# Designs tried in a protein design chat: VH-VL binders against PH domain leucine-rich repeat-containing protein phosphatase 2 (PHLPP2). Part 7

Target 1, 249 residues: PH domain leucine-rich repeat-containing protein phosphatase 2 (PHLPP2), of Homo sapiens (Human) (q6zvd8r785to1033)
Amino acid sequence: SHGLAEMAGQRNKLCVSALAMDSFAEGVGAVYGMFDGDRNEELPRLLQCTMADVLLEEVQQSTNDTVFMANTFLVSHRKLGMAGQKLGSSALLCYIRPDTADPASSFSLTVANVGTCQAVLCRGGKPVPLSKVFSLEQDPEEAQRVKDQKAIITEDNKVNGVTCCTRMLGCTYLYPWILPKPHISSTPLTIQDELLILGNKALWEHLSYTEAVNAVRHVQDPLAAAKKLCTLAQSYGCQDNVGAMVVYL

## First folded at step 1 (VH-VL)

Design r02 (framework fv_recaticimab)
Fold by ESMFold2-Fast, scan of step 1:
Structure r02 (fold): chain C 249 residues (1-249), chain A 124 residues (1-124), chain B 112 residues (1-112)
Amino acid sequence: as target 1 above (249 residues)
Amino acid sequence: QVQLVQSGAEVKKPGASVKVSCKASGYTFTDYYMHWVRQAPGQGLEWMGYINPNSGGTKYHQNFKDRVTMTRDTSISTAYMELSRLRSDDTAVYYCAREGYDSSGYWDYGMDVWGQGTTVTVSS
Amino acid sequence: DIVMSQSPSSLSASVGDRVTITCKSSQSVLYSSNNKNYLAWYQQKPGKSPKLLIYWASTRESGVPDRFSGSGSGTDFTLTISSLQPEDFATYYCQQYYSTPTFGQGTKLEIK
């Protein structure tokens, strides 16, 4: 089961949306997602309503996790239409399904993201980050890619003064500097895997991975766990939209 | 070039409803949030709410939530604000105003283009 | 709601004067993710709609004369008119758009 707590902070727009489907693809899988528009509520809301349907179509066309996830993000990006021209959104999808090899009681987790939302797995009490943060500050390879394509990097480390994030859905007016191409990772799930935490940039700026895992691993209610994470971020000075989701495995 | 043109003055009795229109021209109507702000005679500016013309999503101030409805018609680039169960203290000039964006179109800022205002008088 | 307080409520000045209007918010309007202060200044002349002068506390709107300047950060903000012109006699409002938008009560600038 899962819990979700979203807090609008002090901003007049709630720019974080999430999706949670404990039953996906006729009950064989589960999908969880988080979307953060930073300054806009429009793209996260659209992606919340559409991305699971796109994933469902793509998993029917391919069993290769790199292929169906990359296509899910690209198709979702294209479906944003004119709204995606100037607005952008972080997007994170977590897909749990039985292993294709199908050993007894075996599941796989595939995580795909653009932007700054991250999924962190608790494995034997230890955090296992499964996402890549696409920013000029944290990703030297992405910073070099953007510089090689002759982007203007402003003095505050932003692409054309807009964003420090180098991959998002939407933001097509900044192509090819900002790309909709996700980082994709897969891991088999084991009996040591206790829970999965999805969080946006604001959550991970205020809580370390270890702190987040320790705060929730002994909380029995997923909703209470997610709320605890948001409350901790706010107690540490977070004034932005903060989103957290806890999925017990 | 960029203009917001509002409907004409209205005189209403207490308990009635009023619907004010705001027609946009000179820009892509669906790209900019539309705010509604009122001003009672001799008083300051009071924010009522906004609508996202692309999605139809709205946000209303707590003082108006049970009486205000904001809608739009994208085919004629027009936003509407309807206020119901009018009281005498609803007498005001009602403005529509476009939410501005910087030159990149990404970051929001203040209300950069305003309608001329619609005077609504509520009297018995 | 974030409460906006302006000072003074009115002031009298002569053409050529430097005038200063102050605005305080009950909470910080600095957005940490982009390091911008979500504060705007508007000018309103009698019988006319408000006109945006300054946004993000210090950025002048296109077409606004450079005698208008905004400064401040967090909770304390100032609008300065460096050499008052006849057309500048109006009411000025500060507004935060960090959360649910709220306006100050206004400062009426009157000719002596």
Scores: ipSAE 0.006, ipTM 0.505, lowest interface PAE 11.7, mean pLDDT 86

Design r03 (framework fv_recaticimab)
Fold by ESMFold2-Fast, scan of step 1:
Structure r03 (fold): chain C 249 residues (1-249), chain A 123 residues (1-123), chain B 112 residues (1-112)
Amino acid sequence: as target 1 above (249 residues)
Amino acid sequence: QVQLVQSGAEVKKPGASVKVSCKASGYTFTGYYMHWVRQAPGQGLEWMGYINPNSGGTKYHQNFKDRVTMTRDTSISTAYMELSRLRSDDTAVYYCARDLEYFDWLSYGMDVWGQGTTVTVSS
Amino acid sequence: DIVMSQSPSSLSASVGDRVTITCKSSQSVLYSSNNKNYLAWYQQKPGKSPKLLIYWASTRESGVPDRFSGSGSGTDFTLTISSLQPEDFATYYCQQYYSYPTFGQGTKLEIK
């Protein structure tokens, strides 16, 4: 089961969209996602409507999590068409399926992302981050890659003064500085795995992983848990769009 | 071996709806997007939209989005296109067509086409 | 929408002739991430459905005779028939699939 909460902050529009399907691939799996366009709502909504369909097709062609997830992101990037040339979006997908090594008795989780949305797993009460943050400030390797490709990094730490994100779906006019290639991580799920938290940049800028897990671990209602995370971020001064999703495992 | 067979010709009055079927055989129906394209008499080809037969997800061209509905029935490998509130300028041959290959290789190109369904709208 | 423009609108030719049809897109259909041109060519004979000839601008569909070839990149594309045969008299359409599909207006190839 899952709960989702979103707040626009001081923005006039909500540029965060989410995807939640507790029943996927004829009922054997589940998929959850979060998309953040920063200052546009168009791409997050397009990805919300299309990425689950792309994933469904890819998982039927390959059991290799790196292959089906990478293809899901690249095909989704391409399907943005004209809208993807000037606009960009962070994208996060979490896919739970029967473990290929033991499909009758265990499940595995695959997490893939571009941009700054992150998924954090609670395993035995401790946070296990499963995503990579693709930003000039937090990723020296990405900053160097962008500099090697001769981009101008402005004093506010943005590529050509436009964005601090080094990987996104869309934003094709800034290729090869901004790439659609995702970080992909997989883990077998165990009895100690209690819940999964999906959050956007604004959530993770205001809450540590430990604080987020502790805030929701003993909340009985997934929606109440998600709302609590957003409220905590706002109480710490968050003025941007905030998105949080809590999935009970 | 791969074949798309469409339903027969239709004659409709303005304001009516028409539903065209497209039965697929010789391949995995759920593995390929199904497109709908129409052609008015003496005119060129006009893309209407597609359906993903696996998920049931659809994408419609903006000119048709308020009047078209695309569905499928996986048990009989058949796709459907329904166009409502018909006008005389909807008179055309309507084609279903299979996408080339969805994954990085190809999408939105069309390799196998149905024989076409003539829809005539007249009073 | 990406607008596709074909020239000429019609062409008269004789069997054995080399025929060239051009197609221009209102913006580039070359995708930088995979370096592919999202451009296809179709043949349509009177009373028949379209038949795919070329995809990815220059890749010939299986079963299509080698006298058909496609070339070009970005916004300018050509379809060439090196030695016209009687069965080649038809209407030819280009189609972009970089965004949602759009077709050129067609080029009718007629016997002289």
Scores: ipSAE 0.000, ipTM 0.406, lowest interface PAE 17.3, mean pLDDT 84

Design r04 (framework fv_recaticimab)
Fold by ESMFold2-Fast, scan of step 1:
Structure r04 (fold): chain C 249 residues (1-249), chain A 122 residues (1-122), chain B 112 residues (1-112)
Amino acid sequence: as target 1 above (249 residues)
Amino acid sequence: QVQLVQSGAEVKKPGASVKVSCKASGYTFTSYYMHWVRQAPGQGLEWMGYINPSGGSTKYHQNFKDRVTMTRDTSISTAYMELSRLRSDDTAVYYCARGSDYEFGYYGMDVWGQGTTVTVSS
Amino acid sequence: DIVMSQSPSSLSASVGDRVTITCKSSQSVLYSSNNKNYLAWYQQKPGKSPKLLIYWASTRESGVPDRFSGSGSGTDFTLTISSLQPEDFATYYCQQYYSTWTFGQGTKLEIK
């Protein structure tokens, strides 16, 4: 089971979209996702409607998590067409399936992301971050990569004055500085794994991983848990779009 | 200069554990997967598993999952592979290898360590 | 697991010869979404680490001489070395990376 909450804050529109399928790939697995377009709602909504179908096709071609996730992001990037030339979106996918090594009694979780949406696993009450944040301010190695490719980094930490994200789907006009290549991580799920939290940039700028886990760990209802996270972010001064999803494992 | 340097040869008795290190230099350690591959005397290459140094996530081959543990220390750009409950047929050269990436996809193991000989004998 | 089979197990050749090594996978390693074959070739000299020669079945790694070429698709692949040089006598391995990572048993190329 899962719960999702989204709040626009002081923005004119909601540019965060989410995907949740508790039963996926003929009921064998589950998929969850979150997309953040920052100032556009077009790409998040398109990815919400298409990315699960792309994943379904890719998992039928390969059981290798690195292969099917990398190609899911690449194919999704290409499917954005004309809209993807100027617009970009953060994208996060979490895929749960029976563990290929022990499918009868265990599951594995594969997490892939570009941009600033993050998934955090609660394992025995402790947060386990599973995503990489691709921003100039948080990743000196990514900043150096774009500088080496002769990008102009402006005073406000944006590539050519446009975006602080160094990886996202779309934004084709900023290639090769902005890449659609995701960070991919996999972990077998254990009895100690209680829940998974998906959140956008605004959520994680206002709540620490520990605060987020502690806020929801003892909440019965996944929707109430997700709403609690968004409300906490707002209580800390968040005025941007904020999205949170809580998945009970 | 991109380089992987492994720890020295080990001689172990059956039932012991061995921990091999692999120190990376000349590239961003957290940007590439680190694979472990072994080769028994006179035999071919056998993939054991990988670690993603960025998050620490691992994937082990079914033959090794009960006995192998892969870890890393990002502060010193070093990956580790520990194999426990050693048997005589674990005698092999153990290699670390960087997983290369090209055009948004993994394309092979382009940089290899020099190998660590592990001999298991009574 | 995808099983990789190489033939021959060994072959003898002279400097200047053209040699062909074959590799067969038990399942297709062609990925339909990007139309790429997830197959690599490695060279290993005695006492040395393997060296990547070819990836994506036919793309030569930087610094590898143009006498090495790869071809094939799906389940059947070949590595061709034209005009053998003394430094080419080694063992050659194919490897799939489509579903996990598995190597062929190797082909030892010996001087005739």
Scores: ipSAE 0.005, ipTM 0.477, lowest interface PAE 10.9, mean pLDDT 85

Design r05 (framework fv_recaticimab)
Fold by ESMFold2-Fast, scan of step 1:
Structure r05 (fold): chain C 249 residues (1-249), chain A 123 residues (1-123), chain B 112 residues (1-112)
Amino acid sequence: as target 1 above (249 residues)
Amino acid sequence: QVQLVQSGAEVKKPGASVKVSCKASGYTFTDYYMHWVRQAPGQGLEWMGYINPNSGGTKYHQNFKDRVTMTRDTSISTAYMELSRLRSDDTAVYYCARDTWEYSGSYYGMDVWGQGTTVTVSS
Amino acid sequence: DIVMSQSPSSLSASVGDRVTITCKSSQSVLYSSDNKNYLAWYQQKPGKSPKLLIYWASTRESGVPDRFSGSGSGTDFTLTISSLQPEDFATYYCQQYYSTPTFGQGTKLEIK
């Protein structure tokens, strides 16, 4: 059984959007997502409205998780048009579908992201991080890639003084330094898989994976669980938009 | 079906400008980035830059940044590449090429190519 | 820029032969986060445009015959033609797209 809760931080401008599409009736599966525009609300809202439809089309074209998920991100990036020229957004998608080897009784989870939103699975009480953080500070390989392409990295770890993210949807004026290419991971779901946490940069800057899992593992209400994560981040000094979604498996 | 058709051969004097066109058909022109690649006689391939036909946004290689301009006209599904202050070493075949969806993140996989436009720069 | 070096610069072969062309990059084109090699292979016949054969180092483009295969990882890559056909005599180029795109100098495959 799946339960879903989503809430965002307390700022005057809300630049975090979330997507939840819980449907196994059509055999497509369930989709959960989170988008963070940092200083803009336009791209997160646009991606919230469009990315699930792109994914649904792509899963009908290919059974390969890497192929349909990569295409979902890249098609979504190209469809941003003028809005994507100077604005960018982190994007995270989690797709749960029947396992092709045993579709009647088992499921698999595919997670894809650009930017700094992350998904963390609770498996037997332990956190299993499924995303990669694409930032200059946390990814030395990405930092070297953009430096090799002669980007100016400022003292505050931003590409040309604009952003710390090395992968985003949009932001095409900073290509080839900032790329829309996602990290993709897949795992079969087991009876030990209790819940999935989606969070933006602000959440994961303030909570460790273990702390986040421990904070929600014994909370029965998914909305209360998501709210607890946001409140905990704020109690640690977070003043930015904070978004958390908790999906019970 | 899907094809790119380029303008005809050009002969220019040093210091002049040349503008090459690339007309797309058989697909939605605004859905795919368009790259420009050149090849000097007997030499290899050299990437010059791309244009996003939907937004008009461009990215140029540093070697060409100060004298190349890429534009498009969506009403006739045509991309343009203009190279100014021509030198004799700009003599080359110039290609337009469509980016693939698989390569959106890299922008460098090119699945459909124009036939090429020969540009000769001589006195 | 990442420098791409191909060898040999030219190769003579007969129909039915197994042919290998090598490509080396000055830096790794393997991205550890997605575990993909950002490497493509193109075929170009005289007077014609290049044609994409292989991408992601080993994935064959739609419509490309099974006799073409790509292999390798990091800095060392190989294009193999398992049973050379008359239409395969052409110049072959490798290309990296890990950073600003660069091509190898080309390998001309000519009839013996």
Scores: ipSAE 0.000, ipTM 0.399, lowest interface PAE 15.8, mean pLDDT 83

Design r06 (framework fv_recaticimab)
Fold by ESMFold2-Fast, scan of step 1:
Structure r06 (fold): chain C 249 residues (1-249), chain A 125 residues (1-125), chain B 112 residues (1-112)
Amino acid sequence: as target 1 above (249 residues)
Amino acid sequence: QVQLVQSGAEVKKPGASVKVSCKASGYTFTSYYMHWVRQAPGQGLEWMGYINPSGGSTKYHQNFKDRVTMTRDTSISTAYMELSRLRSDDTAVYYCARESDYYGSGEYYYGMDVWGQGTTVTVSS
Amino acid sequence: DIVMSQSPSSLSASVGDRVTITCKSSQSVLYSSNNKNYLAWYQQKPGKSPKLLIYWASTRESGVPDRFSGSGSGTDFTLTISSLQPEDFATYYCQQYYSTPTFGQGTKLEIK
């Protein structure tokens, strides 16, 4: 079961979209996602409508989680067409399916992201971050990659003055500095895995992983949990679009 | 003067489709979400969905998502709602409504402050 | 969906009367973290579009006369019209926007 909350804050637009399918791939799995266009609504909404279908096709072509997830992001990126030339979006997908090593009794979680949306798993009360934040400020390896490709880094730490994000779907005019290649991580799910939190940049700027987990761990209703996270972020001064999804495992 | 003007009444046979238009004036069309709400004769109001005129993104109520399509044309500040595979119980007045000014709120939508005059759709064999 | 239930379904009153209409939700529409009730009230006259009167359960929309007031929290809400005027005879609807928007069935206010 899951709960989703999205709030515009002080902005005129809501540029965050989410995807939740508790039953996916003929009931075999589940998929959850979050997309953040920062200043555009177009790409998050397109990705919300298309990425699950792309994932379904890719899962049928390969059982290797790194292969089908990487291909899902690349195909989704290419499907953006003209809109993807100048617009970009963070994208996060979480896919739960039977574990190939023991499909009758255990499940695996694969998390893939570009941009700044993150998934955090609560395992025995402790946060297990499963995503990577692709920004010039937080990722020295990405900053060096971009510099080696001779990008102009402005005083506010943006690639050619446009974005601090080094990976996203779209933004093809900034290739090869901004890439659609996701970070992919997989973990077998255990009895200690309680819940999964998906959040956009604004959520994670205002809440630590531990604070987010502690805020929702004993909330019975997933929707109330998700709304609590967004309200906490706003109570700490968040004025941007904020999105949170809580999935109870 | 903020105003929403809808297209005229329609009479359709079961199985047909209907497309209702809603022309906005007196405000920035792309700055406000547009909702669609219907009302069957002698019944209450039923929310169908919304469109964001800026990007064209939509959200439909589960009861309509297989039959409804909401679109817009920003060059003429007009929103459209098309309902397909019409049934006799789709006979209703269909309204477009602008979401209220939301600036600074923690909730995406909190009311519909401007409404079109309504479009009567009759589905009869 | 959250189900909205209004009472009474119809009410007869005279000009100058104080009128109260009630609305109950099947689930709380109070978001405790911001202490706001996600509830609105609309007025609809025969052959006309609905008009927003109240939002956040008790905040009057601009241009709405102060004889209209909303109150309540959680699952129980009321719309009060003090000193009823001739133009107030209409059908009134409550609406929640805590989740997928849903409306009450309406309360028809008629001349006694």
Scores: ipSAE 0.000, ipTM 0.386, lowest interface PAE 20.6, mean pLDDT 84

Design r07 (framework fv_recaticimab)
Fold by ESMFold2-Fast, scan of step 1:
Structure r07 (fold): chain C 249 residues (1-249), chain A 121 residues (1-121), chain B 112 residues (1-112)
Amino acid sequence: as target 1 above (249 residues)
Amino acid sequence: QVQLVQSGAEVKKPGASVKVSCKASGYTFTGYYMHWVRQAPGQGLEWMGYINPNSGGTKYHQNFKDRVTMTRDTSISTAYMELSRLRSDDTAVYYCARVEGYTDYWGMDVWGQGTTVTVSS
Amino acid sequence: DIVMSQSPSSLSASVGDRVTITCKSSQSVLYSSNNKNYLAWYQQKPGKSPKLLIYWASTRESGVPDRFSGSGSGTDFTLTISSLQPEDFATYYCQQYYSYPTFGQGTKLEIK
């Protein structure tokens, strides 16, 4: 069960798209996703329509989470074609499946992302961040990689003045500075895992992980929970597109 | 002119399924949530669920969760609501209604004309 | 989950009258973080779809006559029609959207 809320703020376009399928791989799992194009709505919408189908194909070819997620992002990146040359998008996928290798009745969560959308798990009331933020400001290793490849980093921490994000789907004209290679993490789900929060850059810039978890932990309705997160971001001065999804586990 | 146009009346037997369509025009289809609300004869309004046409994400009321499926086709700006395993008490007028997704505004400002579904044996 | 109760279930009035309809929620629909009441009012005429009148408890929808006003906070809300017109005879519904949407039972406004 899930709830989704999206708000454009002061922007004239909603450049955030989301994906939610409570039944995936012919009923074997669930998939949730969020895509943020920052200033374009085209790529988030394309990824929303294509990435679940790519994931379904890739999970049939491999049981290794690193392999099927990496391939899902690479194939999705290639499928953008000409649209991916100048436009880019953050992409986050969360895949929940039965854990066949361990005792029956257990589930595992695999999270993969490029860009600045993040998934945070509530485990026993505490936030467990499962994503990596690929930005020049928050990732010294990525900043050094970009510098080593001789990019110009402007005063506002943007690669060639275009973007602070060092990994995205699309944006091929900025290769090799901007890469489509995702961060991938997996965790077995336990009885202490209460909910999963997906949010875009704007959400996580305004709410701490702890504040987000505390705001929704005792809200019974996922829609009310997602809406609460967006209104909290707005109350703290958020004027950008904000997206939040809450998945009850 | 902003409008939602729904499919025509249906008569079904108990156990059958019905699929109602709602075609949007005059606005950006993906910028607004599409809610489904029903009204039994002489009764009040009952919320069934919504779909976000942009994401495809859905939320269903607990009473309908096992029997309802909401989908959309963005190429023709049309939303669908399918209700399965029909009972006689599913006899109602079914409405689609939009809610603005770009602001913190959740009022249903534009409604379809309604689709009458009659379930009788 | 949130139960909406309207009163009265029916009301008889004459053109020019001031009409008041009340709505109570089983729990607060005031969101303290943004200080907004997640409540709307709708008008429905026989054989027609509902029409949005008021949202955020007191904000009038564009095109709705200023004789319609909403007030209240938390759990108690009121819709007022200051000078009833012939076209106002209809059924009125309150609706919360603090959680998944729920509607009141409706108040039928009839000619006296």
Scores: ipSAE 0.000, ipTM 0.389, lowest interface PAE 19.8, mean pLDDT 84

Design r08 (framework fv_recaticimab)
Fold by ESMFold2-Fast, scan of step 1:
Structure r08 (fold): chain C 249 residues (1-249), chain A 125 residues (1-125), chain B 112 residues (1-112)
Amino acid sequence: as target 1 above (249 residues)
Amino acid sequence: QVQLVQSGAEVKKPGASVKVSCKASGYTFTDYYMHWVRQAPGQGLEWMGYINPNSGGTKYHQNFKDRVTMTRDTSISTAYMELSRLRSDDTAVYYCARDSRYYGSGKYYYGMDVWGQGTTVTVSS
Amino acid sequence: DIVMSQSPSSLSASVGDRVTITCKSSQSVLYSSNNKNYLAWYQQKPGKSPKLLIYWASTRESGVPDRFSGSGSGTDFTLTISSLQPEDFATYYCQQYYSTPTFGQGTKLEIK
């Protein structure tokens, strides 16, 4: 089971969307996702409606998690069409499926992301981050990649003054500086795995991984847990859109 | 009170199929995996497979993989085990048993803690 | 499959006796990432369903008397009944759940 909370903060629009399917692929697995358009609500909503269908198609073509997840992001990127030319979105997908082998685990978790949404697993009370943050400020290797390709990085750490994110779905007019290629990680789920937290940039800017895990570990209602994370971020000064999802494993 | 109640005894001829039911009560049916275990007369316990009642996903032991089908109906909290092409050595008591395996309210697999009363299946010519 | 071997196959004992039953697995059932042994013990009385006694090799199931204890790690496990009661005469099975579940052949505890 899961809970989701989203708050607009000081902004007039909510540009965060989420996806949750406790039963997926004819009941074989589960999928959870979060999308953040920063200043547009159009792409997050479109990805919310389409990305699970793309994943369903791709898992039928390959059992390799790197292959089906990379293809899911690439096909979703292409399906954005005209809207994806100038608009972009962070995208995070978490896919839980039965293990093909079962030495002490029944399921595996695959996490894929572009942009700044992150998934954090609680394993034995400790946070295990499973995502990579693709921003100029936090990723020196990505910053060097875009500089090597002659991008203009402005004083506020944005590619051509547009975005601090170096990977997104959409934003095709900034190719090859901004890429739709996700970071992908997989882990077998163990008895020690208690819950999964999905959050957008605003959540993780205000809460440490340890603080987020500790805040929700003993909350029984997933919706109350998700709401607690958002209100905690706001109490620490968050004024942007904030989204949190808590999945109990 | 947590209970698993199984269907009654069956007598079948070789080559026939048998379908055993297991009705759960007193807990959230979809939170626990359901295992099927059999026991031939005077012999030990033999694991056949499990079903995840939430997803419908199944895993069968190699010895039964070509003859067993496990299903469930969440609307009536009932699990089913169908064994086809019966042989005389399929004569056994068939049990359903729940475990908590990575599903629901943060429960973890720790063993089969609740068992049905068993269904005797006799295969005789 | 992981093969489970129990010893002895049968045991005669009197009320008040200390009884030990041994279980060996063909490969380790200790999962290093969480340091837990995926090993359970069951009791089965004649004409009845099995009853879970112990899980994770040494954790007693709720409602099970404290005279029952489990010990061991990796491949070698023991179930101990510290002071046998009349209701304890039954067949005992070990079971691994590290991989595809397998049971030992059982140990029948009989009245001496």
Scores: ipSAE 0.000, ipTM 0.402, lowest interface PAE 17.4, mean pLDDT 84

